# Designs tried in a protein design chat: VHH binders against FAS1 domain-containing protein YDR262W. Part 2

Target 1, 246 residues: FAS1 domain-containing protein YDR262W, of Saccharomyces cerevisiae (q12331)
Amino acid sequence: KNVVNLITFKDSNGKLHKRLAPEEIPPRLHNSQVNSYPLGYKGMRDFSRPAVNLDDILGTQQRKQQEFLAELSPLSLESKLSLVNEVQIFASYVRNDVETYNKVSDPNEDLIIIAPTNRAVSQLTLKPWQFPNNIDKLESDGATEKELDTAIQENISKFVRSHIVVYNDDKNSYKKVSPGCTLLQSIDFTESKKSDSETGGDILLKKEGEVYYVASSRDEKFHAVESIENGSNGVILMVDFTLVGP

## First folded at step 9 (VHH; from f6 with E100D)

Design g5
Fold by OpenDDE, look of step 13:
Structure g5 (fold): chain B 246 residues (1-246), chain A 121 residues (1-121)
Amino acid sequence: as target 1 above (246 residues)
Amino acid sequence: AVQLQASGGGFVQPGGSLRLSCAASGRIFSRYAMGWFRQAPGKEREFVSAISSSGGSTYYADSVKGRFTISRDNSKNTVYLQMNSLRAEDTATYYCAKDDYASDSYYFDYWGQGTQVTVSS
């Protein structure tokens, strides 16, 4: 009798949460098929494009001669996200933002995904779909279902896009702020800019020793990256916090 | 807070059928995946079935595949579990669950009251 295991975890407030063990979730849950959106076959990656390299971004690579041809994982970030059990809430949100999902699935994109753990997301006082648009207030004010749905989608999109950086060598999307520390722009930040001339960023990436750290530029509280996953079109940095909150 | 009200439980003989219903409060029912769990005495709560927000995807525990069918009516804010060919081992308290993240994450933090299903000759 295949007993489906439930995983119980406590959030920072001591609240107990239950979820299905990742191995118990049918593979279809992790497949793009969950999204009725026909994912067009994006083709193969142009391998002439260099892979995202964090050390290059940070300027921390001592040119050790060993061209570690970082064997580019044949899997896209979308596929990789589906395999990382610890970030499945975030992964589900990525799937719900069609534009972002398309980017994450595009083998010719270069992305840095700062993926918060399930624990980090669950610790929020409000869920990502509940802010910054106040859904309760909208409901109380007599918003239509369509308006509520739109607001929810906007919240989800904003949350997802705040955790993803599009790497573009041609764009001033990266600024070194100190040795071993770089300021990055999330998709959300970039989209919020009124003019292309605005300099800045909302995500700080730092390396100390062999450990990478991520912080919001708002509070500059650095959190250690727990794990790194490489995809064909970028990198996933798993972190135990969210870059944005209610 | 979203309220879930499950109904339809009862006593049935082996081979019999039951249909469970779970009505959810709120105005955005269509954004959430729904699920059914069950717990037998002395056992841990186990997954039975889940359905995506749109109803386009359904999932079943191996033990109930081919016998149980999950469905939903978003216009009624209701999820259903049709249980056919019931067995003694299906005896449990059944719980309706709602995904809390509005993204088909299948993280169920909202639980309704349980409805008892007893399969006995």
Scores: ipSAE 0.769, ipTM 0.910, lowest interface PAE 0.6, mean pLDDT 88
Fold by ESMFold2, look of step 13:
Structure g5 (fold): chain B 246 residues (1-246), chain A 121 residues (1-121)
Amino acid sequence: as target 1 above (246 residues)
Amino acid sequence: AVQLQASGGGFVQPGGSLRLSCAASGRIFSRYAMGWFRQAPGKEREFVSAISSSGGSTYYADSVKGRFTISRDNSKNTVYLQMNSLRAEDTATYYCAKDDYASDSYYFDYWGQGTQVTVSS
C-alpha cells in the first residue's frame, strides 16, 4: 500500500508518539486502468515558471541566497505538508477544505503557506473548528446537526484560508511597507474584502538579518519562521503561533 | 467534555476472539476520527487501530493487521474493535481515543477509560 497516514498520540508522561500506518482501502477493481488526462491539464507544471522567491516579495536582494533559490524542489506543497510531522493538524484542515486542497495540489499555483505547528494549534483556548462561529452556543440554541456541521466547516475553512497566500494569481496581492517588510493578503482576506482593497492586508512578512518573521497585521507581534520548506508550487513557512485565534 | 466508555474486555484463550466497544457522548461524533490504543504492564502505550470519521478509511498497526478489524456506527456514537486470533502478546489495557480536531487529523489528545484484555491459557 502506497497511502499512509501519521497517527500521533501522547502517553501519560506527555511523551509524543508518532506512527505511520498504511490506509486499509476497501477492495476495488485495481487492475482496471483509467486514462490520464492529456498534457496541458492541471497535473503538469510549466517548469519555466520561477520558484517563489521570498526576497522578491520583501524587496531584498541577497546574492548568497540567490544560489539556494536556483534549486528546484521535486515535491509539491501537498506532498510537503504530508511529510512535515510538526504541522499534522493544520495539514488535516487543509485536506478538509476542498477549495484550498485543490490549490495546494495544483502545480500551476504558487502559494505561501504559513503553517502553524501542532504545538501552536493545541495551545489555543478554542480549537479552530470552534471559532469564530460559537459552536457551543449554536448547539445550546437548538441548531440541527447539519447546521452545526456547516458552521464547523466554515470555521475550519476560515482558519486554513487565513494562513495561505496565493502568490501567482495577483502580483498586487502584496504591498511592500518598507525594505524587508511586506503586507500580504491571505485567501480569507481576499474573499472577505470590501471596496477598499489597497488598505487591507492581514499578514506581515519581515526579514531581519537572515531570519524571516511573520505577524498578524492585527497585533503586529512578529514571530520567527522556524523552518522553510520549498515545494514545486510554493513555500511553507512553519511558525509556532496562529494568525487567527479565539 | 466528551466522554468515552470502552468496554468488552475480558479473559480469552489464545486463538479466541473478543469485541471491544467504545461509546462516545455528545453530538457531532460523525466528524471525529477514532482510535484504539493499548498498554501492557512495563511497556509504552502503542497504537492499535484508527478509523476515519465516515468509516471510509481504516488503519492498523503491523502487529494486528489481518487479525483486528475496526468499525463504527455513527448512529450509535460507537466505535468497535473486533479482535480475532488473539495471542498472549495482545494482553493489555485497551483505550479508545477521539481526534479532537474534527478533521480526521489522527492527532489523539483525549482518552477514554481503558478495558482490560487478558489472553491466557
Scores: ipSAE 0.557, ipTM 0.819, lowest interface PAE 1.4, mean pLDDT 81
Fold by OpenDDE, look of step 11:
Structure g5 (fold): chain B 246 residues (1-246), chain A 121 residues (1-121)
Amino acid sequence: as target 1 above (246 residues)
Amino acid sequence: AVQLQASGGGFVQPGGSLRLSCAASGRIFSRYAMGWFRQAPGKEREFVSAISSSGGSTYYADSVKGRFTISRDNSKNTVYLQMNSLRAEDTATYYCAKDDYASDSYYFDYWGQGTQVTVSS
């Protein structure tokens, strides 16, 4: 039995939402029937691997500062996500996708996480678990519980993986489209590729002055990054929008 | 859309007990954390209790801790609130709430219809 604090926040429409304080929420237990992957990466980062550097990706001049910050961040992105109150809906989904959770917990990964705010997620007409598989329709059509569960998991996974980029030193993995603007591939995009030779991306990252911007390649509407958190295995870019929607 | 139907409210004397029930119409009940809120006249709606999707974790407001017990039966798509040692200050309309994100995130954005609880001598 826990005594917990309730937090109230407003979305952009002024609607009030209530949630338990993140610090009061215990670690999520995963059902082995749904998730076959072990949870938790324990280990040390191979420091011979280059850390994610946004300025390197963009060809802009702040490499030393980012490297310094990365070195000072002993916590993995998984741990960092749990500390950012503004993105806890997204963080909860990351934890719900075991494969992604393991990746985000792996100290030897290098990731760019574009984390939508709770506000951004709450403003969606459908929740991330409700699309692209139409759960209501499946339910109305008499889908089994297992089928529904699978569809929900797929939706959650797709949502999460659409917001995470795996960084590598392969120059072919990212495309500079203009000075200070790079096209990136989300995990979802990469997994959807028909061949390794397929080029492109679904996420645009831009820097103007000292401000970073993110957009979907679908509409190229750039949104300012509100905050940046560095982890041992990458970076979190908090944004007040979702890269995908229903 | 999931419908939440709360029941079990009524009139009781101080020290009495009530058991609230909330039935959810959806087939994926086990994916949602559930909760209870209450609203007294002239006051804001306040948190009472919450339970994780599996039932493994429970949460209580300080004002009801030790007196109220939340539980759930996923096979029946129902969450319960056992209210013991009721006090006059527990008089309120009680609302069943659902985590709207199919996880144990405890974002209660979906509410059922209220059931009235009146504690009076």
Scores: ipSAE 0.674, ipTM 0.863, lowest interface PAE 0.8, mean pLDDT 87
Fold by OpenDDE, look of step 9:
Structure g5 (fold): chain B 246 residues (1-246), chain A 121 residues (1-121)
Amino acid sequence: as target 1 above (246 residues)
Amino acid sequence: AVQLQASGGGFVQPGGSLRLSCAASGRIFSRYAMGWFRQAPGKEREFVSAISSSGGSTYYADSVKGRFTISRDNSKNTVYLQMNSLRAEDTATYYCAKDDYASDSYYFDYWGQGTQVTVSS
């Protein structure tokens, strides 16, 4: 008899909340019509593809330890996200963005996921579905249900895609700005980029000593990565802030 | 702020049935997972049931599995809890809850007013 597990968490105001444990939530079935990959991509990663290595991205020579960890985790980032309790709000949004979910589930993708903690998300003045499209204003202006739904989806998608990088070694789109610091492009940034400017990025990743740091290029306020999870198709960097806000 | 109004509680004998309803205000009901919780006197509030935004997924506490059924009608902004084979231990104030993140995160931040369910011979 499967007892439903609940998790209790405290918000920024000290209020206690309850949620279903991540393991109780099954993966969403997405309509495969959007991507050529069948629902429940069970494909195996091409073993000829090297695992995403942060040190390689940063040009720092500590290759050996991250490779070992990646080899030990045959799970995709989608699976890994479902197991990290501290980022389940973000994980739920990933599941709600079909295109992103498919990428995160694809064993042959190479992704860097900057996953904000539940705490970080809860500290926002608005919830991710409420910005940048102002949902309250749309409602007050007499928006239709469909319009509201579209706006909400856009907000969710933007939030998720602003925290995920598709890493490609061949892409000249990533710039080393200093030793141990690299400018990366989120999916959102890449999608918004007009064809003519291949230069720039919105996410800064650096390493100092043994600690990784992430910042938005907008304010360059670096936050330490709290934990790293390796998947078959990339890495999750858990951070206690959001790269975008209202 | 979204308002939740629960109804349908009452007094029943063991083995009886009740159907709870919770009407939610707001325009985007179909984006939110919904849930039911209950609290007996002197006890902590406990999870009873949850349903995804689409209604495609349902969850139950072990204590109510097979006896309770959660459902929703998005056209009516309403979630239901059909309670069958009621027992004395089901006596509690029942609360409707709403997911606050519009993503089936099942973080229940909003609570409606409770409806009392009393099961007694």
Scores: ipSAE 0.777, ipTM 0.915, lowest interface PAE 0.6, mean pLDDT 86
Fold by ESMFold2, look of step 9:
Structure g5 (fold): chain B 246 residues (1-246), chain A 121 residues (1-121)
Amino acid sequence: as target 1 above (246 residues)
Amino acid sequence: AVQLQASGGGFVQPGGSLRLSCAASGRIFSRYAMGWFRQAPGKEREFVSAISSSGGSTYYADSVKGRFTISRDNSKNTVYLQMNSLRAEDTATYYCAKDDYASDSYYFDYWGQGTQVTVSS
């Protein structure tokens, strides 16, 4: 099927953007394992493992935990990202980073994805592939194609990994600051540690009333979570800001 | 700065053929999905065709499917639009665009200089 629709949207600055419909964008295939087993048993989730529960992470578990589990989708977070129109720029960056793409597709992971909206990404003064490595300067300084490609991939990887929390792989991946407020560690934070004994985090998650909020721990400027998408291997929290920027 | 230069427009009879090209500057061309758009007088710009950064995936508007073919040559930093079986309705200024996010996102915020295609007897 080569025939596609083009979607137009207007960002908060009034600038118009055009793109292909999300369901028509093919995945950018890197290294993948073709499943040769009937019914796809290879890499099956451990069904005894509890799903990510935001109220448990925050210490506000009661009724919300029970209702949250009842809404668990059989679709992976990778599939959910491809369906959420409002985060398709971020989703394209996830697909562009092989290690991250593999994690969001993995049924044995439990992830919290803080997904910036298309508006949040489009408002950045530099695109995520352009920082923190200064790509224009590297090119003007005569960097090789390999050096440019490496620097761009490092930028993309840092951007996407700053927005993803691996819940199950680190029993100390979060620290409850108070009831209803928890400090989380992104993948980028955990990869930047000097040692495994380092504590703290780079993401704050807070609940006030029935609304969830997210902030960078650096500035503690909270933004409301606009929507929550549940997947088989975690949750997506949609926000109108980026956790890192130029 | 990235520059896009569309060329190859002109006058052609109905049923004729024309090949557009778009040269891009920069060393990271192979990371960009590319697209063609067109605008007729009094109408909004409309999507014509797109191609993934590797060239492995192509997309077409319904109105041009089977008549137009998009291709790219990453060694020449160039994307092409082969236009066959041209009709009067294909008369427009044709624009080249690149993926602004270098990720096959198909978000096209920057548009190159257009080239005029006129199909008339």
Scores: ipSAE 0.556, ipTM 0.804, lowest interface PAE 1.6, mean pLDDT 80

Design g5
Fold by ESMFold2, look of step 12:
Structure g5 (fold): chain B 246 residues (1-246), chain A 121 residues (1-121)
Amino acid sequence: as target 1 above (246 residues)
Amino acid sequence: AVQLQASGGGFVQPGGSLRLSCAASGRIFSRYAMGWFRQAPGKEREFVSAISSSGGSTYYADSVKGRFTISRDNSKNTVYLQMNSLRAEDTATYYCAKDDYASDSYYFDYWGQGTQVTVSS
């Protein structure tokens, strides 16, 4: 059945936008081993891997817990992204970046996704596919269709990968700065650093009281996490800002 | 900048057919989902139909399902709306729109002038 709903939202400049309701948008088919199996038996999570725990990442006071694997969320982050109405623009970009989508769909990854809301993305003066490569300039300079596709894909990938952290104690993807504050490396940061010895990060995660906050390390302007979605392979932190912009 | 122009409207009897066309400018047309919207006098603009960038997925408002068919030809940068079994309530100005994001997000901008469809005896 292709009967659909349309909703309206207003961006920060007062411009009205209309879109299909997020629940009407089917997931993009993807060439991934995790997504190729109808029952998912060959993509099951390695049960020895602990779930992502934000208090472990932050170094805050923890309650000792008896781990029970049946408490793991049954839905992957890919499934969770498809269901969270407020982040569907970002989710569509994640589906467009094959390498990242493979990680988001992989039950044996552990990810922290800093998911900007539709409102946050719509407030950008350029759309994520338009920067940092200037697509209009490339087109006017006579770029081929393949060159334009590559530049657009690079823009989308950089935007997506700036918002996603591969959290793995063995890969050293974070540095605790102080109790309740941790410096994280996005996928984009990791791919852009000049050597394995380069330290630092591009994302700050902080907990004050019972509220989590996220900032770019560039400006250290913290924004409250508006909601948290737990999945089988990580966590989604919904925020009303983007970590990178034009 | 992408420009959109709908055409192919006209007068038709109830039960008749029309085919609308939407020509798009710009060289990356195939990366956008496209949609059709309509606005009757004194009413708000409403969704009619949408099609994915590849043409592999189509969507319809409940009021037009089974009567209207959306299609696209990416080699001609054109989207079509075949309207069959037209009714008086289909009388409106019809607009085409493109997805604002290159990812089949179905976040449409409204562009340009529409084409008038009038269904009356």
Scores: ipSAE 0.354, ipTM 0.684, lowest interface PAE 2.9, mean pLDDT 78

